# VHH binders against q75qn6r703to848, part 16

Target 1, 146 residues: q75qn6r703to848
Amino acid sequence: KPSMIQENLFIGGGLAARSIYTLQHLGITHVLCLCANEIGQSDTQYPDLFEYQNFSITDDEDSNIESIFQEALDFIKHGEETGGKILVHCFEGRSRSATVVLAYLMLQKKLTLLEAWSKLRKVHRRAQPNDGFARILINLDKKCHG
Below, E stands for the ipSAE of ESMFold2; O stands for the ipSAE of ESMFold2 at other seeds; V2 stands for 0.75 times the mean of E and O plus 0.25 times the DockQ between their complexes.

## First folded at step 8 (VHH; framework vhh_gefurulimab)

Design t02 (at its last look DockQ between E and O 0.62; V2 from the best seeds 0.00; counts 0 for: pae O 12.8 > 2)
Fold by ESMFold2, look of step 8:
Structure t02 (fold): chain B 146 residues (1-146), chain A 123 residues (1-123)
Amino acid sequence: as target 1 above (146 residues)
Amino acid sequence: EVQLVESGGGLVKPGGSLRLSCAASGSTFSSYAAAWFRQAPGKEREFVSAITRGGSTTYADSVKGRFTISRDNAKNSLYLQMNSLRAEDTAVYYCAAKRGWSYYRLAEQYDYWGQGTLVTVSS
């Protein structure tokens, strides 16, 4: 089951992303997938039902996840502007999706990393960016907030 | 259904510039994410650049800093400004589009394709 971070933003894993009935009942309209390299999109995605943004980011400390932040944030912002609800997911719902959600909270909602982390962990205890992603977020926090 | 037609290809010397255009018809282009791919003789199509419906851009490492993708939704057009051209940029360039917000770097994920425009970079 996806975890609700705020009224229009949810986080989950691959199982949540394919639970179509649940997503429709939650009112999900937009799905941000960070694990396209790990799924068969043709049999796990339903573009007639949801708007998709897909990335192939591995959950490795060396993965350049920061390179996709702008596109991911644009997608979330446009989903919000339409009054839609967005699911951000990766395969496990632990590292990649958590990293992107934290970046969104920091860059778009102007939270510090500590504030964003507290908000996310309250509803999604499994959130655990890998050490490389954590370093990216720490550097981002310094750039944004001193 | 959207139809795509590329133009602006030609013969250019190394270090030169070209601007490619892709005209979209038959559907509202603003509903699509769009990309440029290229195919050199004997090679598979490779990703060059993409732009989301919201205007965010991405580039293959080999063209970063030299190429600029842009779109004009009012004119139903996609552009690729190509600067500092190299012999290795010689290829047929294709515009591609898919419905929805997202883009992909994989050619197989695009539903609509132009017929291509040839860019030759040679002395």
Scores: ipSAE 0.005, ipTM 0.241, lowest interface PAE 10.9, mean pLDDT 87
Fold by ESMFold2 at other seeds, look of step 8:
Structure t02 (fold): chain B 146 residues (1-146), chain A 123 residues (1-123)
Amino acid sequence: as target 1 above (146 residues)
Amino acid sequence: EVQLVESGGGLVKPGGSLRLSCAASGSTFSSYAAAWFRQAPGKEREFVSAITRGGSTTYADSVKGRFTISRDNAKNSLYLQMNSLRAEDTAVYYCAAKRGWSYYRLAEQYDYWGQGTLVTVSS
């Protein structure tokens, strides 16, 4: 149910993040959660099985999701450096998680927004950052590439 | 798991400096992300600064440019260098830790806490 973006990077929603057997079968070792206050962590998270990084970001046009990009990228990079596999998820797997994955592809993998979008949509067609997040990504693209 | 003990608090004049220390014991500190929080009288506990296991840092806007967080994993210690202190910085400062890689800005995300050290900025 998680979509594989790269060998070590997956995207999904809350249901994918709760499908523990599936995550273990895929070899997931790290879980980046963008919707921590929308879920019951004690009911849905298993810190003995996975390394977690939790954020509480709302899916609103004026949410400051950019403020967590560096922390999120550090977590993904750490997972890659240890040979692990990372799931990035929000509640529905459409907006917040897509935004962070696109930022990662742009900042770490040096893709333009257009290249990152194409890569993500190829494997995860439900990706749809809200309009505020889209503007953040467009501005980031300008800062990185012109 | 880990025990945290703060030190270095005290009375300081506005514009002065103070260095807080947090000694960790009972576990290898390098396994933890760590943070400083503070609580002024009658206020809620608020985020001050945090540091990842790898040394990446973040700061609350109110302290950015004046405070510096650091860690020394060989000494199992966390530090907060506080410069250009203001009356508004008066609070009990708490050291916090959570097993895992990254820092968090919410107090609820930290499992281990020290008992606090009082910093008073007054003339």
Scores: ipSAE 0.000, ipTM 0.192, lowest interface PAE 12.8, mean pLDDT 86
ESMFold2 (binder alone), look of step 8: mean pLDDT 86; pTM 0.881

Design t03 (at its last look DockQ between E and O 0.45; V2 from the best seeds 0.00; counts 0 for: pae O 11.4 > 2)
Fold by ESMFold2 at other seeds, look of step 8:
Structure t03 (fold): chain B 146 residues (1-146), chain A 123 residues (1-123)
Amino acid sequence: as target 1 above (146 residues)
Amino acid sequence: EVQLVESGGGLVKPGGSLRLSCAASGSTFSSYAAAWFRQAPGKEREFVSAITRGGSTYYADSVKGRFTISRDNAKNSLYLQMNSLRAEDTAVYYCAAKRGWSYYKYAEQYDYWGQGTLVTVSS
């Protein structure tokens, strides 16, 4: 049920993150959670099975999600370097996780925002960053590509 | 390598609160996962709480809802807020650290340890 963005990178919501047998079947080894305060970590995460990076970012237009981009990208790179596969998720799989994946595609894969959006929407039609996150991504696109 | 020093232990009545601190030095604490363990007389050291490098928190069932782990990377410090203390919480509390992103609940998985701070809960 997670959407595959590229061989080592997946996106989903809270239900995908709790579907442990599906994640193991897909070979997921690392889980980046953007909704940690919403899911009650000790009862909903499986740290003996997966490596976790957790953030508590609200899905509000005023949230400074850009502040965590570098740590999130570092975690994804760590998973890639160990030969693992990474799930990026939030609660609904629509806004926060999409924003971080788009930032990853722009910063790491050097795609423009339009290219990253097209790539993500092809496999994950639920993607819809909120207006504040969209402004952050537009500004990032300008920094990277003029 | 990181050095850890605990403080804040003491004597408290049942139902009371204490806040433990763990000061880190010799390395940037933000590179480490960190945890609290405790050891009562005659028992093995047991897991209390952990916080990952990314800020995720984990708790033993016996302390969940009463204890809160936190860290302040700017102050190079780890904390344990202990509320609603019970006689069975009496123990020496240890701060522990390991390089890594994940959560670790077994003492053998941690590389760096403080010397401990005694918490006594009694009438």
Scores: ipSAE 0.000, ipTM 0.188, lowest interface PAE 11.4, mean pLDDT 86
Fold by ESMFold2, look of step 8:
Structure t03 (fold): chain B 146 residues (1-146), chain A 123 residues (1-123)
Amino acid sequence: as target 1 above (146 residues)
Amino acid sequence: EVQLVESGGGLVKPGGSLRLSCAASGSTFSSYAAAWFRQAPGKEREFVSAITRGGSTYYADSVKGRFTISRDNAKNSLYLQMNSLRAEDTAVYYCAAKRGWSYYKYAEQYDYWGQGTLVTVSS
């Protein structure tokens, strides 16, 4: 089941992304998938119903998830500007999706890492970026806020 | 309204390569998801490859590993690099575009089409 971070933004895992009735009930229009290499897109994605942006990011400490932040944020911004709602998901809804949501809150909503973390954990206790992603987020926080 | 013109088709031997181009005009191409379709004589148009507005790429199983879709937003152009060509790749290739971020596998979901360029792979 997706967790609502704010009215137009949700986080979840691969099972939530496959639950088309639930996504339609929530009014989700845009799906950002970070685990395209781990799912069967033809069997699990519904391009006639939702707008998709797909990435294949491995949940490893040395994966360069920062390389996709700008594209991911542009997609989320586009969904918001059209009045849509966005699901950000990975396979388990713990590390990759949490990392991208935290980056969005920091870069777009101007939160510090601590503020973004607190906001996310209130609604999505499963959030746990891996140690490499955490280091990326800490460095991002320093670049943005000293 | 975007206008699309394909080029680069021709006759090639099996195992050879071709690069197809699709020039877009009348609108900024970076605002579109784009795809290549093909149609062999007597058959329906079939999906070949797509690239979303965000740059994600998709391929039909029959062309994976041999074809590479790409775009050059500065030149408003879409490309299809076709390697290791086979006789069954013989078809008219069409460039297609749709507003939005998603790709679609069915031709009827695309709003803008070129006139096609013929690729013949003959031993």
Scores: ipSAE 0.005, ipTM 0.278, lowest interface PAE 9.9, mean pLDDT 87
ESMFold2 (binder alone), look of step 8: mean pLDDT 86; pTM 0.878

Design t04 (at its last look DockQ between E and O 0.48; V2 from the best seeds 0.00; counts 0 for: pae E 13.8 > 2)
Fold by ESMFold2 at other seeds, look of step 8:
Structure t04 (fold): chain B 146 residues (1-146), chain A 123 residues (1-123)
Amino acid sequence: as target 1 above (146 residues)
Amino acid sequence: EVQLVESGGGLVKPGGSLRLSCAASGSTFSSYAAAWFRQAPGKEREFVSAITRWGSTTYADSVKGRFTISRDNAKNSLYLQMNSLRAEDTAVYYCAAKRGWSYYKTAEQYDYWGQGTLVTVSS
């Protein structure tokens, strides 16, 4: 079950991303996948129905998830600007997707990390960036908000 | 809309290296995700590697650590550096492209294809 963060932004795991009828019913138009190497894309993705952006990032404390922030944010912004709805997902819906959503809220919507965290946790209690991702987000907060 | 032409194939001994090129024309290549596929005699076409328009890459497990995909959008070109070549790498290698934000590992999802370049790895 995708969680609605804002009118046009949703978060979930691999099961949510596979629930094609649900995604269509919610009006999802864009899907950002952070776990492409962990899923069978040809079996689980439907490019005729949704615009996809795929990354393979591991949920390890040493993973350089920050390296994909700009591409991910550009995709979310594009979906938002076209009036679309975006699902951001990873395999479990806990760490990678939460990290990217928090980075988006901080960089694009100009929330502090605390504000973004509160907003996300209110609708998606599973959110739990790993410790390495949390450190990346804390450093990002300092860069953005002093 | 885009035309793709591969080059750089040839005969090489096991352990050797080759660099394949794919020249794109007719459209701005930077708008396309791109991939390499290969087809050995008597086999189905298989995924080798892909790169998004943004530079993010993925590889088939059989080539990971030996092959490197890259692109030069200013030259409208895609490359595949193949190192530590093995007999099982013998195949016709195809360049493929799809407009959009993503890549896929399924050949049917790519809209534009080159004619292929033969790589033979043999003693």
Scores: ipSAE 0.000, ipTM 0.238, lowest interface PAE 11.3, mean pLDDT 87
Fold by ESMFold2, look of step 8:
Structure t04 (fold): chain B 146 residues (1-146), chain A 123 residues (1-123)
Amino acid sequence: as target 1 above (146 residues)
Amino acid sequence: EVQLVESGGGLVKPGGSLRLSCAASGSTFSSYAAAWFRQAPGKEREFVSAITRWGSTTYADSVKGRFTISRDNAKNSLYLQMNSLRAEDTAVYYCAAKRGWSYYKTAEQYDYWGQGTLVTVSS
């Protein structure tokens, strides 16, 4: 159920993140979790199989998700540099994970927000950042592209 | 190689507080995930808390809400703020580190260890 954004990058929800045999079949090596506050890590994460980066970001319009963008992108970059494949997920695969993936596409792959949105929505129709996250992404787009 | 040195242990009354420090040297601490473990006399070393390179944290159930792990990468330091201490918290506390992107709760997953600092909670 993970959606492939590009050969090394996938997006999903909590169900995708616990579908361990599917993740292994896809060659996932790194998992970026944005919902650590909503899961039991000892029961849903498998550190012997995957490298994890965990954040506790609430899906609220006032959440400062921008504060973790650089660390999240560094984790994705490390996975890419080792030849690995990365899953970015939140609980429903809709808002937090979509926001981080869009930020990655804009900052690392140099896409405009419109280009990033089109690319993501084509493979992951659930994508729907909340209104606060959307404003963060619009402001990021202005910073990147004047 | 990274070297780790704990400090801040001592005798404290039940309900009291202590702040443990772990100074890292010999390598850049920001490349490491870090953890605190503890060992009471006659018991196995047990997990207390861990923190990723980026500040994401986890805690053993027995210390949640009372202990806070933190790090200061500029000072190459790891901290454990211990509040509402109980007699059951009496132990030698160890700082541990490993390279990686996540944290782990088993002692064998950590490559580097400090010498320990004793915390005694007693009337």
Scores: ipSAE 0.000, ipTM 0.144, lowest interface PAE 13.8, mean pLDDT 86
ESMFold2 (binder alone), look of step 8: mean pLDDT 85; pTM 0.875

Design t05 (at its last look DockQ between E and O 0.50; V2 from the best seeds 0.00; counts 0 for: pae E 16.6 > 2)
Fold by ESMFold2, look of step 8:
Structure t05 (fold): chain B 146 residues (1-146), chain A 123 residues (1-123)
Amino acid sequence: as target 1 above (146 residues)
Amino acid sequence: EVQLVESGGGLVKPGGSLRLSCAASGSTFSSYAAAWFRQAPGKEREFVSAITRGGSTTYADSVKGRFTISRDNAKNSLYLQMNSLRAEDTAVYYCAAKRGWSYYWTAEQYDYWGQGTLVTVSS
């Protein structure tokens, strides 16, 4: 159910994060959760099976999601460097997780926003950052590419 | 609802200029964000430029500095001034409109489309 963006990177929602058999079969080793305050920990996280980075970011236009980009990207890089595979998820798999994945593609893989968007939407049609997050990404694109 | 009709396409030499127009009818144009997309033969439709209801603009990197989007709400019209045209600008150009500003670069978010106008840049 999780969408493969590239060999070591996946995106999904809370349902994907709870599907432990699927995650293990995909080889997921690291889970970046953007909605920790919205899901129950005992039934939705399995720290003996996966390494977690948890944030409580609301899906509001005024949420300061940019504040966690550094830590989120560092976590993804760490997972890749250990040969692991990373799931980035939020509650619905549409806004917060898409925003972080787009930022990763732009900052780490040096894609423009348009290139990153095309890459993500090919595999994850649910991707739909809210208006505030979209503005953050547009500004980031201008800083990175002109 | 809104209907969109493009005009102004044609044949132009490299380095030349062309101005596209898009006439909106059926609804107040000022209610919509608007954009230009283009599609070259055998290629996927790609974003060119967009303008908000209030006049803020954005451009694809490939056209920045050469193309200028503008709108005239009194005339319910959208324009694209294309300067310093290149062979790779050859495409069918489409006018599109949507409510809101989210995802202005994705064709799937636009509800209203014109039929397209062909721009050919060749010597």
Scores: ipSAE 0.000, ipTM 0.163, lowest interface PAE 16.6, mean pLDDT 85
Fold by ESMFold2 at other seeds, look of step 8:
Structure t05 (fold): chain B 146 residues (1-146), chain A 123 residues (1-123)
Amino acid sequence: as target 1 above (146 residues)
Amino acid sequence: EVQLVESGGGLVKPGGSLRLSCAASGSTFSSYAAAWFRQAPGKEREFVSAITRGGSTTYADSVKGRFTISRDNAKNSLYLQMNSLRAEDTAVYYCAAKRGWSYYWTAEQYDYWGQGTLVTVSS
């Protein structure tokens, strides 16, 4: 089951992303997938029902997840501005999706990393970016907030 | 595996200062990210401050500007300078460490803990 971070933003894993009736009940209109290489795109997506943005990011400490932040955050912003609701997901709902959500909260909602972390963990206790992703977020926090 | 021992706690009046130390032994401390947590009686353990292996720091909002975390890898030690102490800072303070570069803000993400040192801020 996806976790609601704020009115228009949800986080989950692959199981949440394929629970189509649940997503429709929640009013999800946009799905940001960070694990396209792991789940087969045509078997798990419903483009007549949802707008998709897909990335293939591995959950490795050396993966350059920062390279997709701009596109991912633009997709989330577009969904919100059109009155939609966005699911951000990866395979386990633990590292990649949490990293993108934290970056969104920091860059677009202007939270410090500690504030973003506290907000996310309150509703999604699975959240645990890997050590490399955490390093990226720590450096981003210093750049934005000192 | 690293073993951690805190010291420097005590009784201090509001507005005073204390410096806590955490001595690490049993392995090279420079391989660890480290943090201070605290626990007041009847409360959950809460994050105070953390430092990466490379020296980058973060602080809980309640202590920012008053507390300073530092490390001395040559002495295998972690420190917390606490200034402008308040009654609400009264707690047992714990040193914590984990392998890797990055710190985290929640206690369950740390593998190694000291026994704690009591800080009491009272008139």
Scores: ipSAE 0.006, ipTM 0.367, lowest interface PAE 10.1, mean pLDDT 87
ESMFold2 (binder alone), look of step 8: mean pLDDT 85; pTM 0.871

Design t06 (at its last look DockQ between E and O 0.31; V2 from the best seeds 0.00; counts 0 for: pae E 12.3 > 2)
Fold by ESMFold2, look of step 8:
Structure t06 (fold): chain B 146 residues (1-146), chain A 123 residues (1-123)
Amino acid sequence: as target 1 above (146 residues)
Amino acid sequence: EVQLVESGGGLVKPGGSLRLSCAASGFTFSSYAAAWFRQAPGKEREFVSAITRGGSTTYADSVKGRFTISRDNAKNSLYLQMNSLRAEDTAVYYCAAYRGWSYYKTAAQYDYWGQGTLVTVSS
């Protein structure tokens, strides 16, 4: 089941992304997938129902997930501006999706990392960016807040 | 009927410039990311450049600084300005489109393809 972070933004894993009835009932219109290399898109994605943004980011400490932050945030912003609701997901709903959601909260909503973390963990206990992603977020926090 | 039609290919001397165009029809071009790929004789199709529906651009290392991708959603058109052309740029250039915000460097991810336009760089 997707976790609601805010009115228009949800986080989940691959199972949540495949639960089409649930997504439609929640009013999801946009799906940001961080694990395209781990799913079969033709059997698990429904482009006539949802607008998709797909990335293939590995859940490795060396993965440069920061390289996709701008495009991911642009997609989320576009979904919000069209009145839509966005699901951000990876395979497990733990590391990659959490990292992107935290970056969104910090860059777009101007939260500190600690504020973003508290907000996310309240609704999504599974959130646990890997150590490399955590380091990226700490550096981002410093750039945003000195 | 969805169509992507490339034009602007031809013969050019090394160091010269060429501008490719891709006309899109039969779909809402502004809702698609778009890319250029190329295929040299005896080689596999390779990524050249992409532009997201939001206008963000990416280039293969081999063309960065020499090629510029752009789009005109009002004209349903994608462009590739190629400067400082080299013999190794000789290839058939293909226009491609993907429904979504992202781009991909892997050809298999794209939904629609043009038939290609030949660019030959020769003395």
Scores: ipSAE 0.000, ipTM 0.184, lowest interface PAE 12.3, mean pLDDT 87
Fold by ESMFold2 at other seeds, look of step 8:
Structure t06 (fold): chain B 146 residues (1-146), chain A 123 residues (1-123)
Amino acid sequence: as target 1 above (146 residues)
Amino acid sequence: EVQLVESGGGLVKPGGSLRLSCAASGFTFSSYAAAWFRQAPGKEREFVSAITRGGSTTYADSVKGRFTISRDNAKNSLYLQMNSLRAEDTAVYYCAAYRGWSYYKTAAQYDYWGQGTLVTVSS
């Protein structure tokens, strides 16, 4: 089941993203997928029901997830502006999706990394960015807050 | 009238390079994801590469590291730089556009198609 971070924003794994009835019941309209190379898009994505943004980011310490932050945040902002609800997911709902959600909270909601982490962990206990992603977020926090 | 017009195909020896272009007209190209597909004789049309409206790229495994997709929204153009060409790259290459934020590797999802440009890699 996806975890609700705020009224319009949810986080989950691949199983949550495939649970179409649940997503429709929650009012999800936009799906940000970080694991497009790990799934069969024609069998697991439903473009007639949801608006998708797809990225192919591996869950490895050396993956440059920061390179997609702005495009991901623009998609989330678009979903919010249209009155929609957004699911951010990767395969396990643990590292990549958590990293993007934390970046969103820091860049758009102006939270420090500690504040964003506390907010996310309260509703999504499995959140655990890998060490490389954590370093990216720490550096982002320094740039935003000194 | 919506049009996608490919150019730059031709005959090239193995190991050579080509640069394909696709000129878009009749729609707001910058609002679309764009992709290259190819179709070899007797085969189904297959995904080559895509670029989102925001510039994020993806590649089929068979071309990764050899091909580079790019777009120039000011010129309504999509490009495919093809290096280290191999005989198996021989195909008709198609430009495609999909309305929305994402790309898909399934050809049926795309809204607009060009008529294709032939690339032949042979000694």
Scores: ipSAE 0.143, ipTM 0.556, lowest interface PAE 5.2, mean pLDDT 89
ESMFold2 (binder alone), look of step 8: mean pLDDT 87; pTM 0.886

## First folded at step 10 (VHH; framework vhh_gefurulimab)

Design u01 (at its last look DockQ between E and O 0.92; V2 from the best seeds 0.00; counts 0 for: pae O 3.1 > 2)
Fold by ESMFold2, look of step 10:
Structure u01 (fold): chain B 146 residues (1-146), chain A 123 residues (1-123)
Amino acid sequence: as target 1 above (146 residues)
Amino acid sequence: EVQLVESGGGLVKPGGSLRLSCAASGFTFSSYAAAWFRQAPGKEREFVSAITRGGYTTYADSVKGRFTISRDNAKNSLYLQMNSLRAEDTAVYYCAAYRGWSYYKTAAQYDYWGQGTLVTVSS
């Protein structure tokens, strides 16, 4: 089941993304997928039901996940501005999706990394960016000013 | 009224290079994701590469590191730089466009198609 981070933002894994009835019942309108090559888009996605943004980011410490932050943030912001609800997911719902959600909370909602982490872990205890992603988030926090 | 026109195909020896171009007209190209597909004789069209409206690129495993997709929205153009060509790259290459935020590897998802340009890799 997706975890609700805030009114219009959810996080989950591949199972949550495939639970179409649940997503429709929750009012999900936008799905940000970080694991597109792992889940097979043609047999697991429904473009007539949801607006999708697909990335194929591996859960490796060397993966350049920061390269997609701006496009991912634009998609989430678009979903919010249209009154929609956004699911951010990867395969396990643990590392990649958590990293993107934390980056969104820091860059768009102006939270510090500590504030974003606390907010996310309260509702999604599985969240655990890999060490490389954690370093990216720490560096991002240093670059940001409140 | 909508057109996608590919160019740049031809005959090339293994290890050679070609640059494909696709000129778009009759729609707002910058609002579309764009992709290259290819079709070898007797096969279905298969995904080669895509670029989203925001510039995220993805590639089929068979072409990673050899092919580079790019776009120039001011010129309504899509490009495919093809290096280190192999005999198995021989195919008709098609330009495609999709109106959503995402790319897809399934040809059926794409709204507009070009007529194709032939690439032949032969000794």
Scores: ipSAE 0.572, ipTM 0.803, lowest interface PAE 1.7, mean pLDDT 92
Fold by ESMFold2 at other seeds, look of step 10:
Structure u01 (fold): chain B 146 residues (1-146), chain A 123 residues (1-123)
Amino acid sequence: as target 1 above (146 residues)
Amino acid sequence: EVQLVESGGGLVKPGGSLRLSCAASGFTFSSYAAAWFRQAPGKEREFVSAITRGGYTTYADSVKGRFTISRDNAKNSLYLQMNSLRAEDTAVYYCAAYRGWSYYKTAAQYDYWGQGTLVTVSS
């Protein structure tokens, strides 16, 4: 089951993303997938039901996940502008999706990293960016909030 | 009406380079994800590379590090720079476009297709 971060934003793993009837029941309209190379798109994605944004970001400490932050945020904002609800997911729902959600909360909602982390962890205990992603988020926090 | 036209194919020796172009017309190219697929004799059409409307690029493992996809929305054009070509890269290369935000590796998802351009890599 996806975790609700806020009314229009959810986080989960591959199992949540495959639970199509649950997503429809929640009113999810947009799905941001960070693990496209780890899933069979034709078997697990339903473009007639949801608008997708797909990235293939490895869960490695050296992966440049920051390179996709702006396009990911643009997609989330697009979903918000249409009155839709967005699922952000990776394979485990732990590292990549958490990193993108934290970046969104920091860049769009102007939270500090600590505030964003507290908000996310309250509803999604599984959240744990890998050490490389954590360093990216710490650096982002410094750029945005000193 | 809608048209995708590939060019730049040809014969090249292993280790060589080619640059493919795809000219788009009859639709708002900048609103589409775009991709290259290829089909070798006796094989199914396979994914090579894609670029989303926002500029995110992805590649099949077999071409990563050797091929570079790019787009120029002002010119309604998609490009594929192919370096370090191998005999296994011999195929007809197709330009494809998908209405929507994302890319997909399955050919069936794409709305528009070009006629293809032949790339032959041979000693």
Scores: ipSAE 0.439, ipTM 0.745, lowest interface PAE 2.6, mean pLDDT 91
ESMFold2 (binder alone), look of step 10: mean pLDDT 87; pTM 0.888
ESMFold2, look of step 11: ipSAE 0.374; ipTM 0.701
ESMFold2 (binder alone), look of step 11: mean pLDDT 87; pTM 0.889
ESMFold2 at other seeds, look of step 11: ipSAE 0.373; ipTM 0.713

